# VH-VL binders against NAD kinase (nadK): the designs that were tried, part 82

Target 1, 268 residues: NAD kinase (nadK), of Syntrophomonas wolfei subsp. wolfei (q0aze0)
Amino acid sequence: MKIILVNNRFKENTEKKAQEIAGQLSALNVEVIIDNGLDEPYAGTVDFIMVLGGDGTMLRAARRYGQRAIPVLGVNMGTVGFLSNIEINELAEYLPLILREEYSLEARMMLEVAVFQQQSLLTRVFCLNELLLRSNSPRMLSFALEISGQKLEPYRGDGLIVSTTTGSTAYSLSAGGPIADPQLDAFIVTPVASHIINKRPLVVSPEREISLHLLEEREAIIGIDGQIKMDFGAENRVLIKRAPHPLLMVNLKAKPFFTSIDRSLQRQ

## First folded at step 4 (VH-VL)

Design ab16 (framework fv_inotuzumab)
Fold by ESMFold2-Fast, scan of step 4:
Structure ab16 (fold): chain C 268 residues (1-268), chain A 124 residues (1-124), chain B 112 residues (1-112)
Amino acid sequence: as target 1 above (268 residues)
Amino acid sequence: EVQLVQSGAEVKKPGASVKVSCKASGYTFTDYYIHWVRQAPGQGLEWIGGINPSGGDTTYRRKFQGRVTMTADTSTSTVYMELSSLRSEDTAVYYCARETIWDSSGYLEAFDIWGQGTLVTVSS
Amino acid sequence: DVQVTQSPSSLSASVGDRVTITCRSSQSLVDSYGNTFLSWYLHKPGKAPQLLIYGISNRFSGVPDRFSGSGSGTDFTLTISSLQPEDFATYYCLQGTHQPYTFGQGTKVEIK
């Protein structure tokens, strides 16, 4: 059995804890690869991915490994978030179940984002939460939104979010988007500070293809999961579709999504 | 309103220890890291270390390892920094500052809210 | 440790002047995800530091648009397009990509 341990590069104690866990797993005849985010993703085959950290670390793991159809377990190490399943002090209790592959998997859709310069593909990335198109200056954007070949009336505002249902509680929520059951597959399209007051979030089929481009020369960027930033100009076009593979999240214990969201909303 | 309020000025002898507090209010205490930064007279800003109040994970700059301890009390929303074996060169204004724990919402990590500073003077 | 050097260490300027401060790191600040954790702070005597710019070029809430950030890799710049009286201060850049976090030595902007 080969396991990747993904940890947060910002915490020295996280790196040491990853090494301690790797030692424990090695004693059980498990091969361990530690990924702290600084190097390229491990290219070999693995059986399981264990993420030590919060939601940010899970988002990084999903972008690096989510398309490989490998079980991914989020282990919370004192950060707050929605993407972990167990706490670090529970790991010893659940480790025998992990090694015997006695767990269920929850599939979470991902986005495939392709950025073009006119007709040439510049980059392709995957993400778990969202793509954000935003202005990079005080001026609002004018941009075109097309859904499966259907051209909508031009948007004017600070930007747009295209989110998965998993991402419905991230930036889309702050921009006025709906809270979505993460077991649903859908794109959520949420305007950011639209100049048109009646522009509503859209919930569309995950089989739709969404495209965006600027209608005027403006400084804009696209952001992926809040972690990757790319310049976006009038010569660029972005295409967003459902990624080929969902992220396979490990369930070892019930996590009540709705009570967690309810608690979070009381803190707003 | 979001605030970090620090304890008052301290005067210590060489070899003593000092414990500075940083009380958070106006936000969820466990949602942000707290870091400590100091400025000695005539010097620039120097990062000391940080703590995740959720779980108590810490990271320290090497030169302070073994002399600094950071702790968090979630019941009072307070972070503490204790520095031991004080020398005259530890005389400085000590600041606490918050940094984002969650980087999934489109924010890049930075020190957005700072405490007012605590002057620690080490002299015989 | 990643060394961060600011240039110049001090400058004198008049209200209305364009001021440019450079920050250089001893190694790349881009992580494997494409993120760069470089921020800029304004510091006045007797006051706490104040965040101006994060992630190279993003203005923090309430920061006037005369402040802008740019750069990539190892070279970063803070620009003040038209200096105002309240802008006479010491400016610091901070790298948070590599541990330990390191500040530049500071740039003091003084009145002519």
Scores: ipSAE 0.000, ipTM 0.419, lowest interface PAE 12.9, mean pLDDT 84

Design ab17 (framework fv_inotuzumab)
Fold by ESMFold2-Fast, scan of step 4:
Structure ab17 (fold): chain C 268 residues (1-268), chain A 122 residues (1-122), chain B 112 residues (1-112)
Amino acid sequence: as target 1 above (268 residues)
Amino acid sequence: EVQLVQSGAEVKKPGASVKVSCKASGYTFTNYWIHWVRQAPGQGLEWIGGINPGSGYTTYRRKFQGRVTMTADTSTSTVYMELSSLRSEDTAVYYCAREGFLKYSPYGMDVWGQGTLVTVSS
Amino acid sequence: DVQVTQSPSSLSASVGDRVTITCRSSQSLLHSSGYNYLSWYLHKPGKAPQLLIYLGSNRASGVPDRFSGSGSGTDFTLTISSLQPEDFATYYCMQALQTPYTFGQGTKVEIK
């Protein structure tokens, strides 16, 4: 068996913890590759991905490895979040189940984001939560949204979020989007501070293609999962569609999603 | 043994619909995409679309939109491809194929069905 | 759509020959994950296609070591180091970087 341990090099003591876990796995004849974010993603084949950290570390792992159709387990290192399944102090208890493949998998849709300059593809990235288009200045944006070739009336405001259902509790929620069951497949399209009052969040089929471009030259950025930023100008176009593969998340214990989010929202 | 077994040959008239089945065995059905690929006489391989049986995700090549529907029945580990409004140029051998290895690679069609000949003639 | 073009469309060879087939994509198939989303298939009349090479250069299980894949980005090569009688077939490359997945037009390897 070969496992990738994903950790965040910048979080206190996570490197030491990753080495401890790697030692434990090696003692059980498991080959371990450590990915602390410093190097390129591991290019070889693996059987399992274990993510040590909070939601941010899971988002990085999903972008790096989510399209490989390999089981991914989130192990919480003390940060409250929605993407981990077990706590670090529970790992020893669950490790025999992991090695015997005694767990279920939950498929979580991902976005495929392609950014073009005129006719040239600049970049193609995958993400688990969302793409954010936002103004990079105090001036609001004027932009066009097309859904499967259907051109909507122009948007005017600070930006737009295109989110997965998993991302419904991230930036989309902060911008007024709905809380979605992460087991559903859908795009959630949420305006950011729209100056047109009738612009509502949209929930659309994951079979839809979504395109965005600026109608006026403005300073804007595209954000991916809150971790990657790139400049976006009037010469750019972004195309968003469902990624070819969902992230396969390991479920070792029942996690009460709706009760957890409800409790979190009461802490206003 | 990992295996995909398809339904038998079909002969249809123009305008009819055809539904081809692909039954999977020997692996966890919901962990792998199933794609459909066809080869018309004298032509190369052409990708039609794919489905994730675990989530119900589907994606189709644009020229088949509105005519193709892919579905999965997890209780029987079977994927179906239905193609409607058949034309003579739809005469082809249709293959289902599993994409990816859960443990090794997600981007190669590693297991293929035997193929189903669909003939569309008046 | 990502276009994939093979060269040559056909070739004649003898058993023991080294055969090289090329595949060029209209855009880079190198993803930020570090993988090149390009695979190679062997197809014979009356049989299903068979995976030979995945992710640019990885040989599929059960595939003889005479088959190798190389390249990155937009230019890829399938090499058969010493052609065997069972290797006379049509070969296809396929990109899976984005949907729709697209195949090259095929390269037919015929007996000389």
Scores: ipSAE 0.000, ipTM 0.400, lowest interface PAE 18.8, mean pLDDT 85

Design ab18 (framework fv_inotuzumab)
Fold by ESMFold2-Fast, scan of step 4:
Structure ab18 (fold): chain C 268 residues (1-268), chain A 122 residues (1-122), chain B 112 residues (1-112)
Amino acid sequence: as target 1 above (268 residues)
Amino acid sequence: EVQLVQSGAEVKKPGASVKVSCKASGYTFTNYWIHWVRQAPGQGLEWIGGINPGSGYTTYRRKFQGRVTMTADTSTSTVYMELSSLRSEDTAVYYCARGHTYKFSSGYFDYWGQGTLVTVSS
Amino acid sequence: DVQVTQSPSSLSASVGDRVTITCRSSQSLLHSSGYNYLSWYLHKPGKAPQLLIYLGSNRASGVPDRFSGSGSGTDFTLTISSLQPEDFATYYCMQALQTPYTFGQGTKVEIK
């Protein structure tokens, strides 16, 4: 068996812990590749991906490997979050189940984001939570939103979020979007500080295609999962659709979504 | 200062159940396993099982499965071990012990409770 | 199940003696991380067990340097270089490589 360990090099103890876990796995005749984010994603075939850290590390792993249809396990290292399934101090106890493939998989939809300049594709990325379009200056954006070729009335404001259901509890929530069951497949389209008060979040079919472009020359950026930033100008267009493959998340123990989010929302 | 404090001695009849508590202090309760170990008169130490208080995950020695239940209350930093269908051979001193998770696994027991004598007699 | 056996089951010794207790495992306790998942405990009647040695050879905090652990894989030794009055007790090894965790049967160190 071959496993990728994804960790965050910028966390003080994480690199040492990753090396220790790699040693433990090698003991069990498991080949281990460590991905600390410094290099390109590992290009070979692997059987399992273990993510050591918080939600941010899981988002990076999903972007790098989520389209390969490989089981991904989130292992929490003391950070509160929604995307981990077990704690680091539980790993030894669950490891035999992992090696025997005695776990269930939960499919989580991902976004495919394609950015164009005219007809030229500049970049194609995948993400688990959301795409954010926002102003990079004090000036409001004026932009066009099209859903499956239907042109909506122009948006004016600070920006727009296009989110998965998994991302409904991330930036979309902060911008006034609904909380969605992550087992549902849908896009959530949430305006950011709209000048038009009647602009509401939209919940649309994941089979729809969403496009965005600026109507006036402005300084804007596109953000992906809060981790990638790209300049976005009037010459650019972004196309968003459901990614070909969902992220396959490993469930070793029950994690009830609704009670977890309820507790999080009561937090002060 | 790390401390584990157990509930007091119990006397039970065969067929009854007993619930022993172990209250932890002086460390982050959810970062360490709590294990239960017993010693019957004239016998050695016997591992019963353990619980991860942070997750609620439990593991038991096979001979006790179906009779032992371990639970944790994070609000009071207390672990409970309940043993049902008591037999005379369950007469023993029961200890809770903190499992040190050195290098991502429980490798040894660094702190122990004072012990709880459970006597099963007719 | 991984079993551990101790030798001897009992011994008689005098203060100042060198005492050696062995523990043998039915399978290797050496993980390829380099750690041996074997620990040693001291137990006296009416008191809780006390950790002496962890991960094969590391002395626990507050444990006198006359206690030492050695060995790797399947064969382990606890040595008391110069027995003191407070050392008359029963000693146990425990493997924690896998569940169920198993103790040796114990070695009783008695006054000669």
Scores: ipSAE 0.000, ipTM 0.373, lowest interface PAE 22.1, mean pLDDT 86

Design ab19 (framework fv_inotuzumab)
Fold by ESMFold2-Fast, scan of step 4:
Structure ab19 (fold): chain C 268 residues (1-268), chain A 123 residues (1-123), chain B 112 residues (1-112)
Amino acid sequence: as target 1 above (268 residues)
Amino acid sequence: EVQLVQSGAEVKKPGASVKVSCKASGYTFTNYWIHWVRQAPGQGLEWIGGINPGSGYTTYRRKFQGRVTMTADTSTSTVYMELSSLRSEDTAVYYCARDSLYFGRTPYYMDVWGQGTLVTVSS
Amino acid sequence: DVQVTQSPSSLSASVGDRVTITCRSSQSLLHSSGYNYLSWYLHKPGKAPQLLIYLGSNRASGVPDRFSGSGSGTDFTLTISSLQPEDFATYYCMQALQTPYTFGQGTKVEIK
């Protein structure tokens, strides 16, 4: 058995804890590769991915490894979040189930984002939460949204979010989008500070293809999961679709989504 | 280690049916589509169809519709392909191959393959 | 059905040679997502096919870097920069833009 341990390079003591866990796993004849985010993703085949950290670390793991269709377990290291399944102090208890593959998997859709300059592909990224198109200047954007070949009326505002259902509780929520059951596969298209009063969030089939481009030369940015930032101009086009593989999240214990989100919203 | 292991060679008479098995191991069986592809002697690869083992949903190439049935047994992590009304041109090596699970989308590629099952149809 | 045609049907090469195989589709495989739904496979008699390249240009896990895929729309190329003994095989391209999946007729790479 070969496991990747993904840890957060920006959190105190996470690398030390990852080394400690790697030693424990090696003692059980498990091969361990540590990914602290500094190097290229591990290129070899692996059986399991263990993410040590909060939601941000899981988002990074999903972008690096989510398309390989490998089970991914979120292990919380102290920061409250929605993407972890067990706490670090529970790992020893659940380890035998992990090694025997006695767990269920929950498939979470991902986005495939392709950014073009005219006809040339500039970059391809995958993400678990959302793509954000936003203005990088005081001026509002004018941009075109096309859904499966259907051209919508122009958007005017600060931007647009294209989110997975998992991402419905992230930036899309802050911009006025709905809370979605993460077991559903759908795109949520949420305007950011639209100047056009009747632009509403859209919930569309995950089989739809979404394209965006600027209608006027403006300074804009594409953001991916709040972690990657790319410049976006009038010569650029972004294409968004359902990624080839969902993130396969490991469930070792029940985690009630709706009561968790309800409690989180009450704290605000 | 992700593996697909197929049943052994079969010899059948024209008009008979054959059922080939494909046993999956090393991953969560219900999370990946399994496709069937054949290669007749001296010919190239030909896609037959695929199944989502988690839902039972199937898709078949038109020319096999009515003759092919794909099923999955989640308790044994095994996919079956049954081909009926066999003809001499059905003589081929039959492969199962894994693709990603993603309801409603067109499958993209096949990353793990079974070793193949030779089916010979002769009188 | 989307038709896929390979060229050449066979070629003879020596270890160390640069080998190029082409694949042409009857319609564009460029999806609105920006990706080409074309994959390449290596097949040897008595063995299962093996994935080499997916989505036009992405190298599969464990595949040596001498293999590369390029092209877009209707015209695609598989390149082997320096042929090795284990590379003598039949190569297939496959489109997955729509069902049914269709394979090219294959290109056999033989020892010169």
Scores: ipSAE 0.000, ipTM 0.373, lowest interface PAE 20.0, mean pLDDT 85

Design ab2 (framework fv_inotuzumab)
Fold by ESMFold2-Fast, scan of step 4:
Structure ab2 (fold): chain C 268 residues (1-268), chain A 123 residues (1-123), chain B 112 residues (1-112)
Amino acid sequence: as target 1 above (268 residues)
Amino acid sequence: EVQLVQSGAEVKKPGASVKVSCKASGYTFTGYYIHWVRQAPGQGLEWIGGINPNSGGTTYRRKFQGRVTMTADTSTSTVYMELSSLRSEDTAVYYCARDTLWFGESSYGMDVWGQGTLVTVSS
Amino acid sequence: DVQVTQSPSSLSASVGDRVTITCRSSQSLVYSSGNTYLSWYLHKPGKAPQLLIYKVSNRDSGVPDRFSGSGSGTDFTLTISSLQPEDFATYYCMQGTHYPYTFGQGTKVEIK
């Protein structure tokens, strides 16, 4: 068996823990590759990906490895989150199940984001939560949204979020979007501080293609999972599609989504 | 006309480095992965690695890691493969090949190939 | 690495013969999307390899209809229904589902 341990090198405790876990796995005849986020993703074949950290580390792992159809387990290192399945102090208990491949998988849709300069492709990225288009100045944006070639009336406001159902509880929620069952596949399109009355969040089939471009030259950015930022101008266009492969998340322990989100919403 | 044109044959001494070029034309250079594949005399095809010309991101087969470097120059639509610390076992014909679009659903097969570059490593 | 094994390693045939080459992978080549990335190539000495079949059964543009691919999971077959003089070559299968990409060892089709 070959496992990738994904961690954050800028958190010294997670680096030390990754080394300890790698030693334990090596003693059980498991080959371990450590990915601390600095270099290119490991190119070889692997059987399992273990993410040591919070939701941020999980989002990074999903962007790096989510398209490979490999099981990914989130192991929480102390900060409560929605994308981890077990706590680090539970790992020893669940390790035999991991090695025997005795777990269920939950498929989570991802976004494929392609940014163009006219006809030229500038970049392609994948993400698990959302793409955010926002103004990078006090000025309101004016932009066009197209869904599978259908041109909607122009949007005016601070921006727009295109989210997966997994991302429905992230920035989309803060902008007034609905809470979605992560077992469903859909795009959630949520306006950010729209000046136009009755611009509502849209729930759109994941088979559709979403296109965005600015109607006026403004300072704007595209944000990916809150971790990547890219300049976006009137000469640019972004295309958003369902990614070819979902992220395959490992379930070793039942964590009821609805009771967790309900408790979270009752706290200020 | 979609094509990949490679640089000419090279003869190198053991321990030297070789840099092979692959110039693309007739398509959007930044939209497709480019892979490098070699064939040593009497052997089969062996995948070395690939590059995304848009990002410069690379993936190498483990046995070449540390000796191979792939780069892309978007201004000239050219991909380079540099192999260092050459050994007699590196004598082979080296091919560049276009893979699929790096965005969207594709075939993940190599549909356009360069003509090949013979690299001979001898004393 | 995912191993890809071809059978036979070599084959003697006459023009007009039906030729079958098999390819087996050590792991399933099915992605979560349901797509299977198994391709076939024709290679002649002094020439670049040429794509024949992609995604198991799709002929590349310009490839004669005598070439067909089939299979699923880990077992795949390339068939040439009526061998022509230009078909004497070495054939390779390749999997693109798992990194690193891996080729079969090749099947040489020679004149009887």
Scores: ipSAE 0.000, ipTM 0.394, lowest interface PAE 14.9, mean pLDDT 85

Design ab20 (from i4 with heavy chain D99E S100G Y101F S102L S103E G104W W105S Y106P H107Y A108G F109M I111V; framework fv_inotuzumab)
Fold by ESMFold2-Fast, scan of step 4:
Structure ab20 (fold): chain C 268 residues (1-268), chain A 122 residues (1-122), chain B 112 residues (1-112)
Amino acid sequence: as target 1 above (268 residues)
Amino acid sequence: EVQLVQSGAEVKKPGASVKVSCKASGYTFTSYGIHWVRQAPGQGLEWIGGISAYSGKTTYRRKFQGRVTMTADTSTSTVYMELSSLRSEDTAVYYCAREGFLEWSPYGMDVWGQGTLVTVSS
Amino acid sequence: DVQVTQSPSSLSASVGDRVTITCRSSQSLVYSSGNTYLSWYLHKPGKAPQLLIYKVSNRFSGVPDRFSGSGSGTDFTLTISSLQPEDFATYYCLQGTHYPLTFGQGTKVEIK
């Protein structure tokens, strides 16, 4: 059995714990590959991915490995997030179930984001939460939104979010988007500080292709899961579609989505 | 009447911070950006940075990055510019100015505050 | 940064004269939209600057028709067709196409 152990090297406690877990797994005849985020993703075949950290570390793991259709388990090191399933102090208890594959999987849709300049593909990335198009200056953006070739009236404002249902509780929520059941497959399109007051969030089929481009030269960026930042100008076009594979999240214990979000909203 | 009214003159010692206010009236505050421009004695106009009153997004000239902070309070229709680690070279009249940001709008600073003299001396 | 240079730095003129001020940018000021973001301002000591012209050639509301702007790409001109007493001032161009926004160094129009 080969496992990728994803951790955040810049958190001292996480690095030490990752080494301890790797040693424990090796003693059980499991080959461990450690991904601390500094190098390129491991290119070989693996059986399981264990993410040691918070939601941010899980988002990075999903971008790097989510398209491989391999089980991914979120193990929380501190504050409970939406993407972790068990706590670090529970890992020893659940490890035998992991090794015997005695768990269920929940599929979470992902986005495929392709950025073009003219006809040339500049980059392709995958993400679990959202793409954010935003102004990087005091000037509002003017941009075109197309959904499956249907051209909407121009958008004006600070930007737009194209989110998965998993991302509905991330940036989309802060921008006024709906809370969505992550078991649904849908894109949520949420305007950011729109100049036009009647621009509402849209919930559209995940089979649709969404394209964006600027109608005027502005300093803009594309943000992916709040972690990747790319410059975006009037020469650029972005295409967003459902990724070929969902992220396969491991469920070892019940984590009811609706009670979790209810508690989170009470803290706001 | 569309107008921007700035706070009064300030005298500061080197190393101190100054916070200048710019209060807007007579228009929809969130439909425009506000820029800050200064003029030191014997010098020309120098752009410091700008802020969207709608989103709070800011852009600063690089030489002021780390020393300047711009904020907008929509409840009072007021923009603030705070400049820290003041030097004698920061002695200037500081102006706020309104700018439209849409392609079809005037793309120039059409309404200006009266100016705030900031003096940095011993 | 985009450098903006005005010429001349100063000039002397009489009431009724035609005055021409030029502004040159180190880079094209044309946006992908086709618009060019160059504006002109009048500034007098003790007063705030005043917008005269925006987007190269558009006269701001209330500005007398003796003021006109022209140009394209990197070379721009402000013309005052018949100088009036209130026009003795310093004039600045501003490029708004590229961040950071940059002003020209100014042109002082003095009485001859």
Scores: ipSAE 0.000, ipTM 0.389, lowest interface PAE 18.4, mean pLDDT 85

Design ab21 (framework fv_inotuzumab)
Fold by ESMFold2-Fast, scan of step 4:
Structure ab21 (fold): chain C 268 residues (1-268), chain A 123 residues (1-123), chain B 112 residues (1-112)
Amino acid sequence: as target 1 above (268 residues)
Amino acid sequence: EVQLVQSGAEVKKPGASVKVSCKASGYTFTSYGIHWVRQAPGQGLEWIGGISAYSGKTTYRRKFQGRVTMTADTSTSTVYMELSSLRSEDTAVYYCARDLWFGESTPYYFDYWGQGTLVTVSS
Amino acid sequence: DVQVTQSPSSLSASVGDRVTITCRSSQSLVYSSGNTYLSWYLHKPGKAPQLLIYKVSNRFSGVPDRFSGSGSGTDFTLTISSLQPEDFATYYCLQGTHYPLTFGQGTKVEIK
């Protein structure tokens, strides 16, 4: 068995804990690869991915490994989050179940984002939560949205979010989007501070292709999961579609989504 | 490089229609609008109207409303302007010009222009 | 319609001269974004017009630095700091803020 341990190098306690866990796994004859986020993703075959940290670390792991159809377990290190399944102090208890592959998998859709300059592909990335198009200045954007070849009336405002259902509780929620069951596959398209009052969030089939481009020269950026930032200008266009594979999240204990989000929303 | 190439000169009789083309290349056609501007002999530049290559929506100066029709063909990256019920006063060089934003009440400026098409209306 | 008036209608100049052309609009050209959509074009007989300055003071790509634009609200100026032989042409301002779009009547810059 080969396991990747993903941790955050900027948190010294998580690196030390990753080393301790790697030692425990090695004692059980498990080969461990440590990914602290600085190196390129491990290119070899692995059986399991264990993410030590908060939701941000899980988002990074999903971008790096989510398309490989490998089980991914989120282990919380102290910060409350929605993408972890167990707490670090529970890991020793659950480790035998992990090694015996005695767990269920929950599939979470991902986005495939392709950014073009005219006809040339500049970059292709995957993400778990969302793509954000936003103004990088105090001025509003004017931009075009196309859904599966259907051209909508131009948007004017601060930007737009194209989100997965997993991302419905992230930036999309802050912009007025709906809370979606993460078991549902759908795109959620949420305007950011639209100047046009009748522009509403849209919930569309994950089989649709979504494209965006600016209709006016503006300072704008594309944000991916709040972690990747790219400049976006009038010569650029972005194409968004459902990624080929979902992220396979490990479920070792029940985590009730609806009561968790309800409690979170009631918390000041 | 960005280019707008227009169709050749036309000679028409009063009451006829003329259809001028403007073929775009060197950029993403649907990201921009195309406007039409004319210059009659001895006169200044006069804006006629424009079309979004993205949505196909048009905006026309009121004096041309009912006589002008603009269309866009995304498969050939070409915009057409058809002017009907031609009068001697319609004799002019007609230019197509690209804008960065198109909408009925949105701001405009023209960055690239076609070479012009002379339309002569005479009996 | 918003009226746009250029001054002068024509002028005579020599190579190396500083040339100033003024454009005045009947209404403020400030758009709701805070930007002002006043642009300047050079036009020669038999050739397409070409953009020189957009949004009052931004020089278009490839336009020589001797061309500059200034102004605010309703009063705008195009300045050519040192006139070159290729600059003898007719200049037009365009207000792009208000529908319908309106050009100034043009200013012809002639060789002295």
Scores: ipSAE 0.000, ipTM 0.386, lowest interface PAE 19.7, mean pLDDT 86

